# Designs tried in a protein design chat: VH-VL binders against q8ixk2r445to577. Part 150

Target 1, 133 residues: q8ixk2r445to577
Amino acid sequence: FFGMLQNKGLTDYCFDYNPPDENQIVGHQVILYLCHGMGQNQFFEYTSQKEIRYNTHQPEGCIAVEAGMDTLIMHLCEETAPENQKFILQEDGSLFHEQSKKCVQAARKESSDSFVPLLRDCTNSDHQKWFFK
Key: E = the ipSAE of ESMFold2; O = the ipSAE of OpenDDE; V2 = 0.75 times the mean of E and O plus 0.25 times the DockQ between their complexes.

## First folded at step 8 (VH-VL)

Design ga1 (framework fv_recaticimab; at its last look DockQ between E and O 0.68; V2 from the best seeds 0.00; counts 0 for: pae E 6.3 > 2)
Fold by ESMFold2, look of step 8:
Structure ga1 (fold): chain C 133 residues (1-133), chain A 119 residues (1-119), chain B 112 residues (1-112)
Amino acid sequence: as target 1 above (133 residues)
Amino acid sequence: QVQLVQSGAEVKKPGASVKVSCKASGYTFTDYFMHWVRQAPGQGLEWMGYIRPDTGYTKYHQNFKDRVTMTRDTSISTAYMELSRLRSDDTAVYYCARYHRGLSWFDPWGQGTTVTVSS
Amino acid sequence: DIVMSQSPSSLSASVGDRVTITCKSSQSLLYTSNQKDYLAWYQQKPGKSPKLLIYWASTRESGVPDRFSGSGSGTDFTLTISSLQPEDFATYYCQQYFSFPTFGQGTKLEIK
């Protein structure tokens, strides 16, 4: 799968990545932003290694969650996907993070009008349902 | 066998354009990025940019971004690099080089295309 | 851009000698999450395109003779030819791929 990764519950919001230095993509948080398809900020690929790749760029970035954290951040992809970069996109649209055993949820950033994907206990909420467009 | 075969040598005047082709064989063209690197006489290697063949997306080094255009034709597994407004210091051998999508070195390289710019 | 500096710019050695070539980067090429150095070495013989020798700083490409080895980490890297052969006359380049690629200026190896 390749495209914009949209949230079902937070209508018209997509995964978005906009690092300040486009040739140094590591270490910034993935956000949610209105789906627009402009530039390279909203295109991701779900791979056979269960990665979510930011791959309109070289070297490719892979979404990861560091141990004990709930935020999705950009790492460099590796030949064999590390455990913290493995997500299962299930048939029901849930996006399950294998290492933490939690699901990706669209969430409002505290005391803010901005939105981010965060790991939360898995539920049947539409805010935990995702699809590629 | 994986192979990149480039178009033949070019002689150009300042202000002209040159378009170099790079035909890929022995692998799935759209699974790998194609990069372009040049080498002036007696000089080292200078990275110019890349194209992603599956989408057509390009990224150019700042030194070339206003003069270079990289394209491809997936039906014939061929990448192209066009450099416009040529000047004498653009005289170089121009290489295409394959770049793995999940890995980040060049293998293989094309045989090179010599471009000579003379007044 | 990440600046890559090679040393020496040229050298002359005899068949059978051990040769070392140094490459320094202006910033660390070590990605701390996977502990890999994003550095490659190439050989370029006169009139030919570059050929990959080493990637990940120390991993030899298949078909490359065992006498070629890479070492180092972070900002300092070394290519070693343990027993120089006549066919090793070439120019050698390091290249970083931590960001947009940049190359060292090259080291011309002349066999005396």
Scores: ipSAE 0.046, ipTM 0.661, lowest interface PAE 6.3, mean pLDDT 88
Fold by OpenDDE, look of step 8:
Structure ga1 (fold): chain C 133 residues (1-133), chain A 119 residues (1-119), chain B 112 residues (1-112)
Amino acid sequence: as target 1 above (133 residues)
Amino acid sequence: QVQLVQSGAEVKKPGASVKVSCKASGYTFTDYFMHWVRQAPGQGLEWMGYIRPDTGYTKYHQNFKDRVTMTRDTSISTAYMELSRLRSDDTAVYYCARYHRGLSWFDPWGQGTTVTVSS
Amino acid sequence: DIVMSQSPSSLSASVGDRVTITCKSSQSLLYTSNQKDYLAWYQQKPGKSPKLLIYWASTRESGVPDRFSGSGSGTDFTLTISSLQPEDFATYYCQQYFSFPTFGQGTKLEIK
């Protein structure tokens, strides 16, 4: 699966990554932004290694969850996907992070009008449902 | 054995286009990125861009983005690099090189294709 | 782009000599998550394509003689040939892929 990773509950919002420096793609937070289909910043891939890959840059970036955090951060993909980069995109649209055993939820960023994907306890909320478009 | 075999030498006039092929064998073509690197006579290595054979997605260095087109034919495990509006300083050996995800090097390399641009 | 600077650009040496080539990057090539340096070394002989010698800054590629070694981390790297052999006279390049790939300008190793 690849393309825009769109949220069901937060209508018209997609995974978005726009690092301030294209030569330094790691270490920044993945956000949600209006789906625009312009490609580079919103093009992701769910791989056979259970990665969510930022698919337009090299070296490839993979979404990771750092210890003790509930945010999604861009790391480098590795030959063997590390545990903190493994997700399960389930048939019902839920995006499950294996290591934390939590689900990715579209949420409002604190003290901001912006939105971000956050790890939360798994529920049946449409804000935890995702699909590739 | 993993290998990349490139097309033969080309001689072009300024303003023309050249299309170099790179046939892969010994591995699954779509599992690796294909990069192109050129080397002018007596000079160093210059990265041009890459293509993802599985999707056809390309990324070009800004120095070439207006003139280079990278494509692939997965049915014959072949990558192509076309450079248009050739000028004399495009004279170089052009290499295709395989890249695997999560690594930081190229291996193997094609044998190179010499492109000479002269009036 | 990350700039790779090799030193020296050229050097002459004799068979049996110890040779050291340095490569400096404009930013760190160390990925803290896996503690690997995204730096490789290549050997290129006239009329031939580059050949991979070292990857991850210090790991020798299979089939590469023991006299070749890579060291360093962060921004400073070194390729060492402990005892030059006749077949080692060539041009050597460092290469990073921490960002979009870039190469050092090369070091031509000539026979004295």
Scores: ipSAE 0.434, ipTM 0.846, lowest interface PAE 1.6, mean pLDDT 94
ESMFold2 (binder alone), look of step 8: mean pLDDT 92; pTM 0.924

Design ga10 (framework fv_recaticimab; at its last look DockQ between E and O 0.44; V2 from the best seeds 0.00; counts 0 for: pae O 2.6 > 2)
Fold by ESMFold2, look of step 8:
Structure ga10 (fold): chain C 133 residues (1-133), chain A 119 residues (1-119), chain B 112 residues (1-112)
Amino acid sequence: as target 1 above (133 residues)
Amino acid sequence: QVQLVQSGAEVKKPGASVKVSCKASGYTFTDYYMHWVRQAPGQGLEWMGYIRPNSGYTKYHQNFQDRVTMTRDTSISTAYMELSRLRSDDTAVYYCARSKHYGSGFDYWGQGTTVTVSS
Amino acid sequence: DIVMSQSPSSLSASVGDRVTITCKSSQSLLYSSNNKNYLAWYQQKPGKSPKLLIYWASTRESGVPDRFSGSGSGTDFTLTISSLQPEDFATYYCQQYYSHPTFGQGTKLEIK
């Protein structure tokens, strides 16, 4: 899959990556933003290695979860996907992070009007359902 | 086996454009990034930019941003580099070379295309 | 741009000599998450395209003789040829691929 990764429950919000310095892409948080289909910051590739790749950089970025964190952070992709970079997009739309055994959920960032994807205990909430468009 | 075969030598006048081709074989063309690197006579290697063949996305070094265009035709596994508004210091050998998406050394290079710019 | 500086710019040596070439980057090439250095070495003979020798700072490319070795981490890297052969007289380049690639200026290795 390639495209914008949209949330079912938080309608019209998509994965977005907007690092403060385009030339230094690692270590910043993935966010949710209104889907617009403009530019390259909302386009991701879901691969057979179960990576979510950010392809407008070389080396390519891959979404990861660092130990002890519930946030999605940009890492560099590797030849073999590390376990913390593997996400299973299931038929029901849930996005499961196998290493942590948690699901990606659209959430309001504490004390702001911004939204982010976070790891949470898996439920059947529409805020844990995702699809490419 | 993996081969990158480039188009032949070119002689150009200042102000003209040149388009160099690089035909890939022996691997899945869209799985690798294609880079362009040039080398002026007696000088070192200068990276110009890359193209991602599956999407057509390009990134150019700022020294070439306003004069270079990189394209590809996936149906014939061929990448192209066009340099416009040529000047005498663009005289060089131009190479294509591939890399992996996660970053790598350039394991295969084209044979090089000599471009000579003279009036 | 990440600046790559090689030393020496040229050197003369005899067959059988041990040769070292150094390369210094303007910023660390070590990615702490995978503990790899994004650094390659190339050999280039006159009229030929470069040939990859070493990647990840110390891993030999397939078919490269074991007399070639790479070492170093972070900002300081070394290419060593343990016993020079006649076919090793060439120009050698280091290259970073942590971001858009940049090359050292080259080291010309000549026969004495």
Scores: ipSAE 0.496, ipTM 0.840, lowest interface PAE 2.1, mean pLDDT 91
Fold by OpenDDE, look of step 8:
Structure ga10 (fold): chain C 133 residues (1-133), chain A 119 residues (1-119), chain B 112 residues (1-112)
Amino acid sequence: as target 1 above (133 residues)
Amino acid sequence: QVQLVQSGAEVKKPGASVKVSCKASGYTFTDYYMHWVRQAPGQGLEWMGYIRPNSGYTKYHQNFQDRVTMTRDTSISTAYMELSRLRSDDTAVYYCARSKHYGSGFDYWGQGTTVTVSS
Amino acid sequence: DIVMSQSPSSLSASVGDRVTITCKSSQSLLYSSNNKNYLAWYQQKPGKSPKLLIYWASTRESGVPDRFSGSGSGTDFTLTISSLQPEDFATYYCQQYYSHPTFGQGTKLEIK
């Protein structure tokens, strides 16, 4: 699976990552932004290693969840995917993070009009449903 | 055993197009990047771009962006590189090369395809 | 693009010699997040494809003899052949993959 990773519940919003430095892409939070498909900032790839890769920049980035956090942060991809970078995109559209046993949910960022993907307890909410487009 | 087998030598006239193929075997084609690198006679190596076989996503060097097209057929694990509007300075050996990641060394190379552009 | 400059462009040596090739990058190839240098070395013999020798500046590719070693960090890198063998006469290239890949101009190692 590849392309824009779009949320079902939060209509027309997609995973988005735009690092300030294209050569230092790690350490920033993945956000949600209106799906536009005009750039590589919304292009992601789900791999056989259960990674969500941001591989339009160099070096390759992989979405990770840091210990104690509920946000998705870009890390470097590894030869072997670490546990905190493993996601399962299920048939029902849920995006399950194996290590935390939580699901990725589209949510409003606190004290902001912006949106971000956050780890939450798994529900059947459409805000936890995702598909590649 | 990992192998990259490229198509045979090509002779083209200026203004023509050439399409080189690279068939991969011995590994999962879609799990690796496929790069294209050329080498003019007696010269060094020049990176042209890459394709992600899984998605078909491509990235080209600016020097080739308006003339090169990289594609793949996953059903036969084959990558293609087409270069259009050929000129004499496009005469070179063209290589396909595999890398595990975008930011990693090229661990396997095709045998090269000689493309000669002459009037 | 990151410019890679090798030195020397060519050199002559004898079997058994210690050979050193230098590669300089126009900017640092050290990635702060993983403390790795995005630098590779290749060997190419006439009429043959390049062969990966070293990656991450100092890690030998599988099957590469121990006499080959890579060192350096940041902008200055070195490929060393501790004891030159007859099969080592070839052209050597450094490559950065910190950004869009670029190669050094090559170093031709000839027999003296």
Scores: ipSAE 0.119, ipTM 0.765, lowest interface PAE 2.6, mean pLDDT 93
ESMFold2 (binder alone), look of step 8: mean pLDDT 93; pTM 0.947

Design ga11 (framework fv_recaticimab; at its last look DockQ between E and O 0.08; V2 from the best seeds 0.00; counts 0 for: pae E 9.1 > 2, placed apart)
Fold by ESMFold2, look of step 8:
Structure ga11 (fold): chain C 133 residues (1-133), chain A 119 residues (1-119), chain B 112 residues (1-112)
Amino acid sequence: as target 1 above (133 residues)
Amino acid sequence: QVQLVQSGAEVKKPGASVKVSCKASGYTFTDYYMHWVRQAPGQGLEWMGYIKPNSGYTKYHQNFQDRVTMTRDTSISTAYMELSRLRSDDTAVYYCARVKHYGSGFDPWGQGTTVTVSS
Amino acid sequence: DIVMSQSPSSLSASVGDRVTITCKSSQSLLYSSNNKNYLAWYQQKPGKSPKLLIYWASTRESGVPDRFSGSGSGTDFTLTISSLQPEDFATYYCQQYYSYPTFGQGTKLEIK
């Protein structure tokens, strides 16, 4: 499945990837931004390998979480998805990171007007519910 | 060359509807969002909404939500904007515009379609 | 909606002059997660559609002469045209895309 990956609780916000250098997509944080569709920043695909792919760029990027971290960052996709790149999108809309056993939550960056997806203990909060549009 | 070509000028009476077309060429139509912006005579630019051509998803500005419909036909690479219940203050040039690349503004714009609403 | 205010509304200048046009937003356009200002500048000549000049507040679009430059951050932005050329007499608009797009009211640049 593909499209804008939206948050239920933080309405009208989508996964967005806008690296400082368009030629280097690896290693920067995925953010949340108003769903707008400009520049294809917000086009993601959920794959049969349970990856969240940034498919509009070559080489393709896959969202990952490094061990002990709570931030979602861009790695290169691999032939077989590494464990840190596997997310389970559940029927209730929760986005579960299998390796860490945590859920993706929309969070306000402290003392800021910006939002990011972060790993948090799983709850039933609408800020942990996601859907494609 | 990337190009957006719009349908011709229209004259309408109050209460009517108008449907403006925007045909894309020189790029993959379904890969880019299409926005609609209007400009009343001697006035600035007013954003109306967008359509995502690959899915048909739309988002409209609140001021147009109850009167505008944006559609597309991917087989002919064409977007449409229909505005209903026209009033005299809907007289404007209506533009389609594409987002060029990652994180950029609008490029290109269509040539504009003049819609005149008069009694 | 984020309100965009341009000044001046019109400006007379001569070929070779340096011109500045300002744009103020009702909210910050700086997204702290990526440190980018979501602002664009357009040029529009009579009977023509707008042409993109600058995006991300200061990045010049390909093919735009280097006499056009953008600056500013947060709520206050400036378009500068150094050494005006005859083809630069037009109306200029700022536009934010931090949220759903809104435009300034325009600045008409006339030859003196």
Scores: ipSAE 0.008, ipTM 0.615, lowest interface PAE 9.1, mean pLDDT 87
Fold by OpenDDE, look of step 8:
Structure ga11 (fold): chain C 133 residues (1-133), chain A 119 residues (1-119), chain B 112 residues (1-112)
Amino acid sequence: as target 1 above (133 residues)
Amino acid sequence: QVQLVQSGAEVKKPGASVKVSCKASGYTFTDYYMHWVRQAPGQGLEWMGYIKPNSGYTKYHQNFQDRVTMTRDTSISTAYMELSRLRSDDTAVYYCARVKHYGSGFDPWGQGTTVTVSS
Amino acid sequence: DIVMSQSPSSLSASVGDRVTITCKSSQSLLYSSNNKNYLAWYQQKPGKSPKLLIYWASTRESGVPDRFSGSGSGTDFTLTISSLQPEDFATYYCQQYYSYPTFGQGTKLEIK
């Protein structure tokens, strides 16, 4: 699956990544932004390796969760996907992070009008449902 | 055996277009990036861009953004690179090269296609 | 773009010599998470396609003789041929793939 990764509950919001330097794509937080599909910022892929790739760059970036964190940070993909980069996009639309055993939820960023995907306890909320479009 | 076989030499006039093909065999075509690199006579290697065969997504170097088009036909495991509005300084050997998704060296390379642009 | 500065542009050597080629990148090619350097070395002979020699800065490609070695980390890298053989006279290129690919200017290794 590839394309825009859109949230069901937070209508019209998609995974978005826009690093300030295209020669250094790692280390920044993945955010949510209005779905527009115009540029490279919202093109992602869910792979058979259980990765969520930011696949508009070579080498490709892969979303990871760092230890003790609840945010999604861009890393580089590897030949063998690290445990902190493994997700399960389930049939019900939930995006499950295997290592933390939490689900990705669309949430408001603290002290901001912006939105970000965060790891939270798994619920049946539409804010934890995702689909490719 | 993994190999890339490119189309034959081309001779073009300024202002014309050239389309080079690169047929892949010995591996799953859609699992790897296909990059294009050119080399002017006596010069170094210049990266032009890449295509992701599975999705068809392309990224071009800014120096070629308005003149290059990379495509692929997955049914015959073939990548194409078309360069338009040719100039004399486009005279070069053009290579296709395979690259893994997680980043690695270019391997293998096509045998190269010589494109000569002259009036 | 990440700029790759390769040196020397050319050098002459004899069979049996130890040869060293240097490559510098404008930014670090080291990925901290896997501790790998996204750097490759190629050999190109006249009229032939480049051939991959080294990747991840120090890993030899299959079939490459052990007289070829890569070293370095971060922004400074070296290709070493421990004992030059007749078939080693060629042009060598470094290449980074930490981001969109860029190549060094090349080093032409000629027979003295």
Scores: ipSAE 0.829, ipTM 0.927, lowest interface PAE 0.6, mean pLDDT 95
ESMFold2 (binder alone), look of step 8: mean pLDDT 93; pTM 0.942

Design ga12 (framework fv_recaticimab; at its last look DockQ between E and O 0.45; V2 from the best seeds 0.00; counts 0 for: pae E 6.4 > 2)
Fold by OpenDDE, look of step 8:
Structure ga12 (fold): chain C 133 residues (1-133), chain A 120 residues (1-120), chain B 112 residues (1-112)
Amino acid sequence: as target 1 above (133 residues)
Amino acid sequence: QVQLVQSGAEVKKPGASVKVSCKASGYTFTDYYMHWVRQAPGQGLEWMGYIKPNSGYTKYHQNFQDRVTMTRDTSISTAYMELSRLRSDDTAVYYCARTPRYHGTAFDIWGQGTTVTVSS
Amino acid sequence: DIVMSQSPSSLSASVGDRVTITCKSSKSLLYSSKNENYLAWYQQKPGKSPKLLIYWASTRESGVPDRFSGSGSGTDFTLTISSLQPEDFATYYCQQYYSYPTFGQGTKLEIK
């Protein structure tokens, strides 16, 4: 699957990544932003290795969850996907992180008007449903 | 054997378009990025852009942004580069070259090159 | 764009000689998270496509003879041929892939 990764519950919001340095793309948090379809910052891939790739840069970035964290951080992709980079996009739209056994949920960032994807206990909420557009 | 085989030499007039093909074999076409690099006579190498065959995503150098179109046909493992509004300074050998997905843009396999001559 | 500058532009040498080509980048090519330098070296013979020799600044591509070696880090890199062979006379290019690819202007290695 390719394209914008859009949330069902938080209408018109998509995965977004805009690192301050386009040549050093790792280490920053993936956020949610209004879907604009302009490509680069909102173009992602779900791969057969269960990765969510930021698919507009070389070397490519892969979304990872660091130990003890509930945020999604960009790491470099590996030839063999590490466990903290593996997600399962279910048929029902849920995005399940295998290592933490939690689901990705669209949420409001604390003390902010911005939104971010966070790991939460899996529910049937539309805020945990995602689709590629 | 891993190889990239390009289409034959082209002679074009100024203002015309040229479309060069690059057929991949010996490896999974969609597992590598396909780049295009040109070399004017007696000059160095100039990167034009790349396409990601799996998604069709393209990135062009700004110098070619408005004139180049890169496409691919995954069913026949072939990449295409079309350059429009040709000028005399577009005369060059055009190469397709692949890069590994995980190792940046070091070009490990190159096509044999396609000579494009633009003259009145 | 990152500018790559090679030196010398050309040089003459004899079989058996030790040859050194330098490449400088306008920006550091060290990717800190991987501790790798995004620098490659190519060999090109007349009428032929470039051939990858070195990547990650110092790793030899498969099939490349041991007499070829790459070194350096950051902004300064070197390609060394320890003992020139007849088949080594060609043009050599450095290339960065820290950002979108750019090449050095080339170094033509000719027979003295």
Scores: ipSAE 0.444, ipTM 0.849, lowest interface PAE 1.4, mean pLDDT 94
Fold by ESMFold2, look of step 8:
Structure ga12 (fold): chain C 133 residues (1-133), chain A 120 residues (1-120), chain B 112 residues (1-112)
Amino acid sequence: as target 1 above (133 residues)
Amino acid sequence: QVQLVQSGAEVKKPGASVKVSCKASGYTFTDYYMHWVRQAPGQGLEWMGYIKPNSGYTKYHQNFQDRVTMTRDTSISTAYMELSRLRSDDTAVYYCARTPRYHGTAFDIWGQGTTVTVSS
Amino acid sequence: DIVMSQSPSSLSASVGDRVTITCKSSKSLLYSSKNENYLAWYQQKPGKSPKLLIYWASTRESGVPDRFSGSGSGTDFTLTISSLQPEDFATYYCQQYYSYPTFGQGTKLEIK
């Protein structure tokens, strides 16, 4: 799958990555932003290794969650996907983070009017449902 | 064995275009980016851009962005680079070279190079 | 673009000599969580395509003699040839691959 990764519950919001330095794409948080499809910030690939790749850029970034954290952070992709970079996109649209056993949920960032994807206990909420558009 | 084999030398007039091919063998063509790098006589290496063979997506260095087109045909594992509106300072050896879709080895495999001469 | 600067641009040496070539990057090439520097060294002989010698700043590519070594971290890197052989006279390039690749201007190593 390749495209914009959209949330079902938070309608019209997509995964978005806009690093401050285009030459240093790692270490920043993935956000949610209004889906627009312009530029290269909202295009991701879901791979056979269960990676979510930011692949409109060289080097390619892979979404990861560091141990004990709930935020989705950009790491460099590796030949074999590390466990913290593996997400299972289920038939029902849930996006399951294999290592932590949690699901990706659209959430409001604290003290902000912005939205981010975060790991939460898995539920049936439409805010935990995702699809490529 | 892994190889990149490029098309033969070209002689062009200013204002013309050139299209260089790069045929891959011995590996899965769509698992690697294909880059193009040129080297003017007596000069260093200059990166021009890459193509992702799986999608056809390209990224070009700003110095070539309005004159270069990179394409591929996955059915024959071949990448192409076309440079238009040639001028004498485009005289160079043009290389294709691969990188993986992950951070690992740098340019581990290079084509043999294609000499393009632009003369008035 | 990440700018790569090599020093010297040219040098002459004899078989058996120890040679060092330096390379400086305008930005750090260190991926600190993995302690990896995304810098490579290439050898190029006249009329030939470049040949990968070193990646990750210090790891020799398969088949490269152990007289070639790389060192350094962050922005400052060195290629060392501990005992020159006749086949080592060539031009050497450093290159970063942390982002879109860029190359140093090259160092020509000539027989004295």
Scores: ipSAE 0.066, ipTM 0.730, lowest interface PAE 6.4, mean pLDDT 89
ESMFold2 (binder alone), look of step 8: mean pLDDT 93; pTM 0.948

